# Designs tried in a protein design chat: VHH binders against Thiamine-monophosphate kinase (thiL). Part 40

Target 1, 333 residues: Thiamine-monophosphate kinase (thiL), of Prochlorococcus marinus (q7vei9)
Amino acid sequence: MLKEENTQEILHDLGEQEILNRLRKYMDYGQIDDDTALIKSYKKELIINTDMLVEDVHFSEITTNPNHIGWKAVATNLSDLACSGLEEVIGITVGLSAPSSTPWSWVDGVYTGIKAALNKFGGKLLGGDCSNGKQKTLCITALGTKGPLNLHRSNARPGDYLITSGPHGLSRLGLSLLLSDPITKSINVPNLLKEHAIKAHQEPQPPIKALQTLLKCKPYAMPWNAAATDSSDGLLEAIESLCRSSNCTAVVDHKNLPKHADWPSGKQWNDWCLEGGEDFELVVSLPPNWAKAWLKAMPCTKAIGRMKEGPAKAMWSNGETIQKAMDTKFEHF
Key: E = the ipSAE of ESMFold2; O = the ipSAE of OpenDDE; V2 = 0.75 times the mean of E and O plus 0.25 times the DockQ between their complexes.

## First folded at step 18 (VHH; framework vhh_7qbe_3)

Design ee3 (from dd7 with K102R; at its last look DockQ between E and O 0.69; V2 from the best seeds 0.00; counts 0 for: unsure alone 64.3 < 65)
Fold by OpenDDE, look of step 18:
Structure ee3 (fold): chain B 333 residues (1-333), chain A 120 residues (1-120)
Amino acid sequence: as target 1 above (333 residues)
Amino acid sequence: QLQLVESGGGLVQAGGSLRLSCTASGFEYDMGWFRQGPGKEREFVASISVSGGSTYYADSVKGRFTISRDNAKNTLYLQMNSLKSEDTAVYYCAAVYQWSTRLPKEYNYWGKGTRVTVSS
C-alpha cells in the first residue's frame, strides 16, 4: 500500500495567480479586483502604521506557528493605532515574502491568524502583495480612524498618574519558556503562569479595549488630551519615551510594578517586567481625576507612579534612577 | 449576547469515538469545552484561541481529545477518541472575549450542554 506521500502543495507549484486566488477567501468579494483599495473616510482623520515581521527576528518555527504569525502581525499594528487614539479599524494591507519552497499551509495559516485578529478587533483585509523571497517576511500597513482622544507622548504633565493597562513581562517569560531557557528552568513557574506567558507571547492583545474604556472614563469637563504609548519595546522604554517627549520626570513605585499575580520574585524578574517587551499594553499619563476613573472602571489597570516636574528621566520613588538591565530587552534589530 | 449551541452528544461504548460540535452566533472569542459528570463539579476539558493557533487540554483527556474550530462556519469541535466511562458527563461549550485558558470563572458565555454517556 503505497503511503500516498501527502505532498504538501508549495508556493512554487501554485504560482502567483493561484496564490492570489486562494487569498480571496480572506477578503471581501471583489476587494482585490483592482490595483488599489478604495477607502471611504467619512470626513474623519486617518491614522496609519506600518510594521514588519521577519523570520528568526520576530518569529520562528520553534516559538510561533503560522496562525500566531498572522495574529501578531495584526496585533502589533493595531497596538500602534490604539496608542494614537484609534476609533475604528478600517483594515490592513499585507505584503508577504516567502521562499518558493514554502508550503501553502503556512500561508493559509498566516492569513487565518490575520482574519481571526481582524474579526476580533475590527477591520478587514484590504489587499496586499506576494513575492518570492529568501526569507519569510510580512509587511503590514494598518489603517484606522482617529477618535476624539488626542494621545501624544508630549501631553504628559506634572501631577499626572502613570498607569498601565495590564501586566508586563509575560511575553518575555513566554519566549523564555518556548525556548526552554535555563533561566526559567531554574525556577518553579506555576502552570497557569506558564500558559498565560506563552499565550501572551504567541497571541498578544492590542490594547483596544483599554483605549475604549479610557475614552469612556474621561471626565466631562476635561480636555481630550492625554499622553499614551504602548509597551511593545518594554515598560521602561515606554515610560522613558513619555518623559523625553514631555520633559517630565516619571516617579515609579517599585511595589506597584504591574506584575502577574504569580510573578516570580527577584531582580531578574523585575527586569523582565520592566524591559521584557512585546506586552502591547497602554502606558498612559493622566490627570488625577481621569486616572482614578479609569482605575475604577478597568480592574486590570495599574497605577505604577506619577509624573513630576524635572529632567526627562524615570526614577524610583526612593530617588534612585531606574537603570536598564543589560540582557533583558527583546531587540528587533 | 453570544449564543452557544452544543450538539453531537449520545451513548457510546468504551473505547469508542464521538465528535461534539458547538455553533456560536459570534466567533471572535476564545472557546472551550467543559464537562460535568454525575455528582462532580464542572471541570475544564479543552480550550482553543481565536486564531486556532493555541490549544490547551486537561491532563485527563490529553492525547485522546482534540479541540478545533472552523471560523468560517462559526463552529467549535471536540473530537473524543478512546472514550472511557469516566468521560461520562454533560459537555458544555464556553466562550471568553478576554484572554483565558482553563478557568471556568473566566468564561463569559455558556451553552446548555450536550450529554455524553460512555457505557462499559
Scores: ipSAE 0.809, ipTM 0.920, lowest interface PAE 0.6, mean pLDDT 92
Fold by ESMFold2, look of step 18:
Structure ee3 (fold): chain B 333 residues (1-333), chain A 120 residues (1-120)
Amino acid sequence: as target 1 above (333 residues)
Amino acid sequence: QLQLVESGGGLVQAGGSLRLSCTASGFEYDMGWFRQGPGKEREFVASISVSGGSTYYADSVKGRFTISRDNAKNTLYLQMNSLKSEDTAVYYCAAVYQWSTRLPKEYNYWGKGTRVTVSS
């Protein structure tokens, strides 16, 4: 067995100028030397999102490496833009704070992940800043153009189908596997499910293809309106937010929970499917003809329920209110 | 649609080294290496995610082979060290849009392969 020598340089030894010099390869020529990025005029509406990833809050070295962190930072921003009807990604800026003892390989890995996600989904690295700080932190601002689809949580109407773009619970299972939680040791999780879950946690996919397919499936005569949110805070929270914003009831059948093909049976697994977070799928309320077209065009989608006239809440098909079984509310303060 | 072209195969003595390359017409994919020895089924060798952050190896090659990718050059590599006669096979580059696994059926795109022969 032969391994290449891995001599790590730390940020303290490199200094700001050398760090910036090395980051040039991730952006357009000359861009790193300017305080601002020049963006050509657009005739379209622009959408902007900012997210922070903080060490030991949103990521840890136990569950992710720098490539994953960089990828996730872009993917989470793009998921938010997709749920607002993104047409085209223009680019991102990156604010990075890290201790001076941080290896350069960590920073290089983060930017490698960022570049990989941008290359896949579009946009450029427009600029950013680096600073010394006690805790590793990334702040990403993403900019894109808005397309024709008016996506808003308040656009759900009685009679709509409630649909999601993919299976849920994968990222939560991936996290538990990476942490070696006792719950995942108490059952023999199928190998394919393990592989998918870990990757869903470490390299989430923003729902760009799902959005594009949704646009293509719109029946010609229908307005460019639909209700949507993403499931980053969990499927149940997404459903409830649609209900609150639209003043509608969502009726869900246990049988229709959007599970991975190898998802085990049982209450814990249903709870994770419903309340696990960081899955970054679309949750959409659509008129029936549009819903049926989307379900046909994109096999990973699943109709999970119907929107009905009634109080703003989620209910099972038997009439019982869906009760939260997990503490999924995330608050910084 | 996606084109994968392997290179770097050849004849090498046991204990030697080779580096395989795979150039791709697009590089937004999870990538993997598979191999098929004489009279055997195609088997997993290694995989690497699109971000480069996740690498996996078959037990038979772990510690001897290193998978890597250079996204700027659209090139996947397999560095093979301490080669053994059982490593003799046709090596295939493979790609999937998301989430590579060890199962060949999960991969949508395949190269034509490059032959590696390890002499005793």
Scores: ipSAE 0.623, ipTM 0.857, lowest interface PAE 1.6, mean pLDDT 88
ESMFold2 (binder alone), look of step 18: mean pLDDT 81; pTM 0.839

Design ee4 (from dd7 with L103E; at its last read DockQ between E and O 0.96; V2 from the best seeds 0.80)
Fold by ESMFold2, fold request of step 21:
Structure ee4 (fold): chain B 333 residues (1-333), chain A 120 residues (1-120)
Amino acid sequence: as target 1 above (333 residues)
Amino acid sequence: QLQLVESGGGLVQAGGSLRLSCTASGFEYDMGWFRQGPGKEREFVASISVSGGSTYYADSVKGRFTISRDNAKNTLYLQMNSLKSEDTAVYYCAAVYQWSTKEPKEYNYWGKGTRVTVSS
């Protein structure tokens, strides 16, 4: 015997007050009832950023569920803070817009994912707002303290090592697997790589541990300056951004591309490593002594090239300019 | 250091149900259940991500077992229904900081196990 199981509580039937009552468990006692969150006094600089996630632009039900959406929203914001020299996550606010027909279970899943990410990486849910709208949208503002490291993409210098905090291309492969793209069907992708790639896409890890290790291994004599950017828009774009901002040439060897241990050979796979997005790794330019210390302290890092004097461009070791192979430029308008 | 403690094992008749629990000293981990029958290799049973959004099951238990987690209680569960004699094993709770997989080598922390015996 089976019974009808499709009846769900939806936001329309619950109403605003009941929704707020249910969200209470994700916040400190009483915070949901306050118009503002009180932030303790700081003697340090604060950093802040805001990201939006929009249904059918940044997520879809085909590739992610509500828990993934909530997790990703936090992770994306924290990755931006990490690239600015984050020391400590203070917290986030969440603006949520969704149709009235949205099941409560969807909202509950989103906040479960948000809370899980905050518990792992730090910070509190400080507040937010909910509204009726035609499109599921999350707007997250994240707040943190700035640590001592002055990270800026213009701080690269000739002679630096170019280093990534982890492998690239995983999220792009994960997306292709979740969509069942023919390219992933035509070859035998090892199972472990498939599992890592899907997780990298659905539950990305912001580079907070990598940043913390970078700070800890700084040689005493080095100034608190380094060049970095994130690779959320792709590794090649990150490298080119460093070159433009620092007026340096980046020289990369094909054999030094930061690949997963089981990454397949071939042009398509190299293109995804260079130009796949949403990997949320640091791309850093460091003086040699600092670079060697970081590479030793954190095995997932990889030296992929050197910064040299020359025009603002990325090139291969043979002198050829690295050319974009994929249409990876994303524009909202 | 992460500590994992399984409980809830025991003797159950075939067709019966049992719920395993794993209490963890920290819960910012992807979690999984593995099992090892007599004279057999440790095998994947189920996993669940830290957000709760991704669950995976071995084909042999799909439809009969349900993995879940309660982050407020730092507890991982395995609900086992329609038990078969082939499910007799020591069940292990496992954790990994970043991403759970079906490969035991990827997990950094393991419990000592809880014994499940399914009799006919």
Scores: ipSAE 0.666, ipTM 0.875, lowest interface PAE 1.4, mean pLDDT 89
Fold by OpenDDE, fold request of step 21:
Structure ee4 (fold): chain B 333 residues (1-333), chain A 120 residues (1-120)
Amino acid sequence: as target 1 above (333 residues)
Amino acid sequence: QLQLVESGGGLVQAGGSLRLSCTASGFEYDMGWFRQGPGKEREFVASISVSGGSTYYADSVKGRFTISRDNAKNTLYLQMNSLKSEDTAVYYCAAVYQWSTKEPKEYNYWGKGTRVTVSS
């Protein structure tokens, strides 16, 4: 009985028209028949973001499958929208390039991941394009409506609480685990932490829920202004970004770092918490009353420090400079 | 509140196969299967992420059980092959908003369960 080698269909064999036909299942009826998507905005301001994912730069087949790639693409963009005061996700457009030799299953997986993320966090696939290329790439543009909350990094003020919406370093740990890094093998990582870390890396969650709770916790008489960013480039970078924009000094408490409950102790692990990156948590500067309300309402939030008058920098509460351990800034270029 | 309804349980002979289904009122969740045998604690069987990109299995069921999901039908499946007497249990569908794990306490929603009995 000749095992029918299920010859995986490749993009070259399908052609552009067939690929588009197959992608219809991820879109609303009739959407693919139009060159453009019509978005009806009823007097609401729109926020938009564009992000690119490139193979061997932003993702690798070693650590992420196509479903994860699609998911991450959406999650990353929605995180940016969240940091800008997102009310509702409208949708995304997808530009995809891949070699002709790429299996259809890869494309199908990517779009499955995209659809899953949209189903969870809101919005729809508005459109997109596919092209042959030398490398697998995704270009995602996300659209949303802006809510009443004005989030700008420059809104940070002396006296504000510095708060994170969740734990940090998980994605970095997850990557290390997926790569079987000797560093993570040298310690006993609890099973639950391992699972959370891997999931954080492969299927990150945009901080939409955190944003919603933040909004709900605003005191009635307080302006709708706050400072926020996400920690996609690392917690320390996020903090420093707030400082640069607001011309404030961030004073961070070493004892109150946003660590997972089972986070290992030690300098290496502290460094990952601060600089690991690809955590999509909100990093916010809030007035005290608002901060306290949010901390009470959302247990995963952590007050990690305060903003004060001074030069645009982050420092420890003991007066020491926060030293960057990781020389290797993720170079996007 | 998310509702989970299991089906497909029954009596099966050792070496046989059974397919369980779980219908959910919402499907934006990571999902998993757990089981509780007679006199035993509830144990992890399998989990699948909302994207379907991640699946995990207990060692005792690896190679025999397959977890899958149809998001269009809001249905979770567990294909059970080569069933053993040790697989006799009430099987529960579970869902979690964030990440699925092997830890039952992490899950937010549970079905009522479906009974699977494997006869020697």
Scores: ipSAE 0.872, ipTM 0.941, lowest interface PAE 0.5, mean pLDDT 93
ESMFold2, look of step 18: ipSAE 0.619; ipTM 0.862
ESMFold2 (binder alone), look of step 18: mean pLDDT 84; pTM 0.857
OpenDDE, look of step 18: ipSAE 0.798; ipTM 0.916
ESMFold2, look of step 19: ipSAE 0.635; ipTM 0.863
ESMFold2 (binder alone), look of step 19: mean pLDDT 84; pTM 0.860
OpenDDE, look of step 19: ipSAE 0.819; ipTM 0.921
ESMFold2, fold request of step 21: ipSAE 0.639, 0.636; ipTM 0.865, 0.861
ESMFold2 (binder alone), fold request of step 21: mean pLDDT 84, 84, 84; pTM 0.859, 0.861, 0.859
OpenDDE, fold request of step 21: ipSAE 0.842, 0.804; ipTM 0.928, 0.917
ESMFold2, last read: ipSAE 0.638, 0.610, 0.653; ipTM 0.865, 0.860, 0.876
ESMFold2 (binder alone), last read: mean pLDDT 84, 84, 83; pTM 0.860, 0.859, 0.856
OpenDDE, last read: ipSAE 0.810, 0.839, 0.790; ipTM 0.916, 0.929, 0.907

Design ee5 (from dd7 with E28D; at its last look DockQ between E and O 0.56; V2 from the best seeds 0.65)
Fold by ESMFold2, look of step 18:
Structure ee5 (fold): chain B 333 residues (1-333), chain A 120 residues (1-120)
Amino acid sequence: as target 1 above (333 residues)
Amino acid sequence: QLQLVESGGGLVQAGGSLRLSCTASGFDYDMGWFRQGPGKEREFVASISVSGGSTYYADSVKGRFTISRDNAKNTLYLQMNSLKSEDTAVYYCAAVYQWSTKLPKEYNYWGKGTRVTVSS
């Protein structure tokens, strides 16, 4: 009687050289054997961002798998670059720390997700490192060239339209659905909304296309200057950040909140739209003629309000200050 | 314009297996399989996200069919096991820029289909 073969491969059993050999398929030929990546001269300003994802802080095996983790790590970094006026993604480096007992399939899944996101949005895997550690941790450094648009939170002016690049609250709803949160049981969430919300949480889309269309819509003779930030920490925080940096008031029309077509009615759902995180959309302040062109060219955009002279805060159209309402009960990251 | 070409259809006995392939000219899309029986509406079979991390199946095929993708080869697969006569249909490969769903109207690109016939 022969004993059953155990083929579950873990990092300890593979060792460093076999791990490196398997990772070479995610890089350009020969790159895995170099200590550095050669980047040709761009004669342009470079922009650089680093983010960390830590197990049980930024991701959980209950809500995401390795492919999602790899995708999200790239998308998060690229969203930050987009808000700085990214022209072209050059590439990323990846630092990975994981316990020696981690299955190879987990690492392979992470890099599959990374490669898929790079192939879609641009750039190459330039290099990285893999080390033993007690908690699964992913550190991404992303490099890109800065384009002509001077995109800065302080560039909002009274009279501008306040515009989002897409709907908000989807990632927060997706998280709640994946965790079987009681609030999602209190109403019958439409199936299409469920599908979109879960995917928005697991495979977010950085606002690269939104940025590109924004650039194409710029009126001639207007300066290469606009105000923006991303909404990864929530729509309200993004709006308040624009107000603080530009010393302007944002006046938001409650009826124009950027909701999914099937978004439920009610205060809780409005609060998630305003304060749910990880939506990775642009929140932009634009002069009316640029705003109108962008809204027409990009169907997912929505004008949610106007910037006006006044104190640095967000207000409803009735004059009341918009106040934070969310309970941390639904935020586990 | 994204091009999708299905292959691997044919005649198979009930209880048998068949693997469909779909070659794409670009592969940075969420992908799905749909099918249309004679005189019936096109229905969802399975989908897979661009990262490969999210897969979904129609209840009628869950446990019998497996969707997979090989991004290096720009190829989508549908492994069909334990085939039934009700699986007889033209099978279509479909792609969408962002977020596959069960609704055909959400997909932007379609192949011409490959016929699967399951005989009893």
Scores: ipSAE 0.611, ipTM 0.855, lowest interface PAE 1.7, mean pLDDT 88
Fold by OpenDDE, look of step 18:
Structure ee5 (fold): chain B 333 residues (1-333), chain A 120 residues (1-120)
Amino acid sequence: as target 1 above (333 residues)
Amino acid sequence: QLQLVESGGGLVQAGGSLRLSCTASGFDYDMGWFRQGPGKEREFVASISVSGGSTYYADSVKGRFTISRDNAKNTLYLQMNSLKSEDTAVYYCAAVYQWSTKLPKEYNYWGKGTRVTVSS
């Protein structure tokens, strides 16, 4: 009985045309019949973002399967759109490069993940390109319409509440767990926290729901201006970014860090909460009335501090400067 | 409200195989299978993330059961192989919006169930 060597089809054997043909199933009918995608904007303002995922930089075979790669590619880009006042996701383009020896199943998995994310958060695959390369890479361009909310980091004002849309550090913990890091092995991490952490790392959620609730909670007589960014580069970086742009001082309460309910105690874990990155939560500076309304409406939100007049810096409520921990920054470069 | 409809249950001999299906009115959820045997509490069987990239199994079914999903068909599957008498239960499809977990209380939506009987 000749073991039918299920010879996995590789990209080299398929060729570019066949690859494109197979990718049609992830798009609307006729979407790639033209060299360009036509977008009807109906006189709305557009927001656009481009982000790249590179193998061994942003993902690896150890931590991320193809479905996760596709999901993360969409989620990260939509997070950026959310921070800019996204109303509706239009869609994305995908530039894919991969070695010719890459199995088709990998590509299929990536696009399955992409489609799943788009189905959940909105938008469609608008088009893209594929090419042979030495390394697996994804270049994603996301398009959306801008809503009425004007979110700019420079809009932060003294007296504002500093609020996050959810917990932080989970992605970093998840990565550590997936890598079997000795640090996480040295402690007893509850099973629920392990699952949440791993999921947060592999399938991050853009803060679209948070943005929608934020918009709904705006008081009637209040301007449509607020300050927001995401925590893709860490909570502390997000806070500092707001401070730099607005020339305000952020006063953060150590007791009010946005930790998971089962988050481990200690400096190391606080550092991961503050600097772990890839949490993709909204970090917002809001006037008090708006802040209170949002906190009430969305239980996963947490007030972590306030903005005051002063130099562009983040500090603890006890007056100490928040120091960056040397080893915790996910460096993209 | 999300609607879940299970199918594929029936009588099967020990060592046999059965494939369950769950059709959902929406498919942007993490989904799972639970089961409740006679006189037993509802227990976790398997779950799958919305992307399909993550799967989880109860220890009792690991290596025998496979959870999968077809997003284009809005259908969740449970392939059950090497069935045992202990697998006899009503199997429920469940969905959760934010987190895939093994805890029934975390799931927001439930099907009516499909009965699986394994005869020795």
Scores: ipSAE 0.761, ipTM 0.896, lowest interface PAE 0.6, mean pLDDT 91
ESMFold2 (binder alone), look of step 18: mean pLDDT 83; pTM 0.852
ESMFold2, look of step 20: ipSAE 0.601; ipTM 0.853
ESMFold2 (binder alone), look of step 20: mean pLDDT 83; pTM 0.854
OpenDDE, look of step 20: ipSAE 0.753; ipTM 0.890

Design ee6 (from dd7 with N108D; at its last look DockQ between E and O 0.56; V2 from the best seeds 0.67)
Fold by ESMFold2, look of step 18:
Parts: C-alpha cells; sequence; structure tokens
Structure ee6 (fold): chain B 333 residues (1-333), chain A 120 residues (1-120)
C-alpha cells in the first residue's frame, strides 16, 4: 500500500540529497555521485542532439502523465539521431526544472518513462541536473555513434521512390481525442484507430527499427547515401524539405497517402495525414532497388510517390501543386 | 523469442483478493492480461504500456483490478480485488512490441495461463 500511494511527498520536503538517493535506481551504480559521465572513446563519429519539452507547450496534464512525458522526451531525441544515421545510442543527460511543490511521484514517473524508453531503444542515463523553476521543463541531450549511412536531406535524386516508415496523422488524431475536440465526436472513429492514435501521441515510437532495417536492405553495390528527414513537423513539410534540399520535385499519389487502415475519408483526414505532425516517422528518398527491398522487409513502410527532375516542390500525380491547408509550423518566438 | 510465465492463480472465495504475476524474458513490450472462461473466447482484462503510463481495463473489472509492471524485475502484475464467480477463468499474460489494444489478435506473445477459481 505505501509504495502505491507515494503521491503526497513534494520536492521541497525531500531536499536534494533524498532526491539524488531516489534517482540512483535509474542510473548505473555510482553514476549519480559523479559530476561527469565517462564516455568510452569511440573510433566512430559521434552525433549529439538536444531537445526541450516544456509544460503547456509540448505536454500538459490533460494529454499526458509523467511516464508519457519521460518516454516522449527520450523518443523525440532518438528520432533526431535516427534521421542522422544513428548506429548506437550511447545515452542521454536530463535537465529537469520543476516547482518545489511538485510531487515526488511526478518525478519518479518521468524517470520511469525515461528508463523504459532507453531500455527499449538503447543507451543509458548518463547524468543530469535538477533545479527549482516555475514551469516543468525537461532538457534532454542525446548522444550516439554515427553509422556508415550518410543520411541527408540533400541526397534525393530524380528516379527515387519517396517512402515513409509508417502511417501519418495518428499523433494529431490522438491529441484531438485527448482534448475531446468536436471534430472527433461528430464522426464515428473506429475503436482500434482511437487506441492507436492516443498511444501514438502519448508514447511515440522513434524510427530506430525503420533505420536499422533500411541499413540491412542496402544493396551491396550502392553507395552509403540516402535522403531522409523526420516527419515531426508533418509529412508535407518533410517532403518539401527533401525537395528544397535536393532541388527535386516530389510527385505524390493521393491514393498512396500513408493512412492507418481505418483512417476516415475526407479532406480533414487527408489534411491531418499530410500535416498533422509528431508522428516521428522516417521519410526517405531511395533508389528503386533499395526502396523495393525496404518495402518488402518492413511492411509498415509505404511508397507514397516518386522524385523527379523539376522545381523544388511537392505535386499531386495530376500536376497540381500540393497546397498547405493547415498552419503546422510551430514557432516559440 | 519472448517467454512469458504466469503465476499466482488458485482458489479464492468470492469477495477475496488474488495477485497474478507474469515474468518475462524481455520487458520492452506493451503487456496485457486476457482471460478465458468455460466455453468463451479469450477476452481482454487489462493492459499497460511499456512506460507504465497507459492502463486500460475491461468494464467488468474496472475499480476491482489493477494492472502494474515492475520493469526492473521484468514482471507484470494483476491485483484482483472483490472477486466474483464470473472472474473464474484461465488468465493469460500477453505482449506486443508496439501499442497494446483490447484485441487478442494484436498480441504476438502469450503465456500458458494460470487458473483462477472463485468459489461462492
Amino acid sequence: as target 1 above (333 residues)
Amino acid sequence: QLQLVESGGGLVQAGGSLRLSCTASGFEYDMGWFRQGPGKEREFVASISVSGGSTYYADSVKGRFTISRDNAKNTLYLQMNSLKSEDTAVYYCAAVYQWSTKLPKEYDYWGKGTRVTVSS
């Protein structure tokens, strides 16, 4: 009973020493007592990313709980590393700021989520810092080794297949469901789709498995180059970013939009698929032989179009430019 | 391959409590409990996500059963309180790599089950 009801202790009353003692279980033995983490020297290039999650900007009590917040913090960082050609996750550091009135159970939940994500995707909690602040904030720095694949937005070439690692729009639908938006109440969203969408929003999956499969499927003779970007700002933005960086046209088939099997029909639903964001899928441009191998090896992938010579833009198969319907760009300032 | 082993089943009086455990050879999975009563198909009881943050319950067990997981021990639990005769079934631990649901077909790994009998 005592362990299940540890929600009334607050950070102020515990103090720094007790907080550090409790966090010990999430780190390698003795690491919490060190001011730095020792990183074994690697002969490979290292890649580093930092992301922030801020209360009422990236998460809220309405849509997520502490376990979700910790999980999401790791997943978003690892998605960025995956899109840069990650080979191995080394670990993360966590900067946590929270009011002194914050229950310990909240912090414990966050670290439970962090540990769960690291255990699934790789890496260790290397260290971090805790501080008093008015608004709950997580700052995660993730470190990994770079693999042999030169994964860059500028590597798309005419003739490539345009492929995504999974369905899009789920996280946006999940958010809408969690907020009880009228749009999702006015139609009958199938239960399986609801379950997948909510979980996609609360516990996103970084495209680590997709990247690993992509590497395994590379034809031996092809160079270690491919074009990719993540889809955190939406599928259409990802496609346009590939076009701009590679000076190519993307031709997208409307019927090949990467929708969940139960995805409803209609403009709103197509708009969310294209522009919803936070799906953390790998959007890739690949030569045909590599593309066919990846599609076969990983059934959740979908070929959505082709790259062609032409102006840097996304077009439908009928020649019309794909028009941005939603304001998907989030700016902090 | 993932190995799932349930334990903690047995005979219990109506109104009583029982805690089921499921140990797993790996624990990077969403987990669930299902049960199969006499002459019935397997039905959803409860599920919990990898992070522990998302839990779901069948309507028939809400407020009486609690699912939890201890990722350090690779163990899934089902605390069953206020047991009824209708809860008599073989209880199965199940796992899926990504996003548990209420549908048995979505789960890739299953234990052999543990029998719970609720006497009146």
Scores: ipSAE 0.639, ipTM 0.866, lowest interface PAE 1.6, mean pLDDT 88
Fold by OpenDDE, look of step 18:
Structure ee6 (fold): chain B 333 residues (1-333), chain A 120 residues (1-120)
Amino acid sequence: as target 1 above (333 residues)
Amino acid sequence: QLQLVESGGGLVQAGGSLRLSCTASGFEYDMGWFRQGPGKEREFVASISVSGGSTYYADSVKGRFTISRDNAKNTLYLQMNSLKSEDTAVYYCAAVYQWSTKLPKEYDYWGKGTRVTVSS
């Protein structure tokens, strides 16, 4: 019985032309027939973002399968667009580099993940390029239309509520679990929390729904200006970013940290909530009336503090400075 | 409103196999299978993320059941192998837009179900 050596096709054997042909199934008919993609903007303003994912930096075989890689590539970019007042996702371009020894199934998985994310959040695969490389990398450019919301970090004002669109620290916990980190083994993490954490890390959700609800909750008489960023680099970094841009002081209530319901108690875990990164939630500074409306409309939102007049810094409600814990942040570099 | 339609249920002998399908009018959702046996509460069977990259199984079906999806066909599948009498139930397809894993309350949409009977 000749063991059908399921000889997994590799990129070297396929060649560039065949790879491109196979990638057509993830795009509209004719989408890559030209050297460029034509986008009709219909007199709307465009927002654009570029982000990179690199093997052993942003993903690994241990923590992320190809589908997850594709998903994360889209999700991270759309999060940036959301923070800029995204109305509609137009699409993305993908630059892919991988060793020639890479199996086709990996590429197919990545693009399956990409397509799935686009199907959920909107947009199309507009095009891209593939190349041989020493390391697996994805370069994603995302395009969207700008909506009526003017979201700039500098728009934060004294008296604003500081609000997050969801819980924080889950991605960091998920990563720790996937890596079998001793720190997470030392505690009893509930199974539901484990699953949520791992899922948050592998399949992050851009805060598009949050943005849409934010828009809907804007009081009629208020201007379209607000301050927002995402928590891709951690909640604390997001808050500090708002402070730096607006020259306001953020006063954060320790009791109101945006924690999962089953989040472990203790300083270490608070640090992960604040600095874990890759949560991709909106961090928003809003006038009180708008803030209250949003909090009411979207239960997963949480008011974590307020903005006041003062130096550009984040502080606790008890007057202490929020100190960064050096060891908790996921660093892309 | 999302419509879910299950198919593939029927009578099968113990040790046999059956493949369930669920067709959805939209496929941007995490999806799952639940079942309700006679006199029992509805219980989690399996779930799969939109990307297909994440799957979850009840302990009682691990190693025997496989959940999969074809996004191009808007179809969810449940391959059931080594069926047991205890697997007899109405199987329901469910979908959720937001974050979900195994809890019925997390799911937003439900099919009408398909009956699976495993005979001894």
Scores: ipSAE 0.824, ipTM 0.926, lowest interface PAE 0.5, mean pLDDT 92
ESMFold2 (binder alone), look of step 18: mean pLDDT 84; pTM 0.863
ESMFold2, look of step 19: ipSAE 0.586; ipTM 0.850
ESMFold2 (binder alone), look of step 19: mean pLDDT 83; pTM 0.854
OpenDDE, look of step 19: ipSAE 0.819; ipTM 0.921

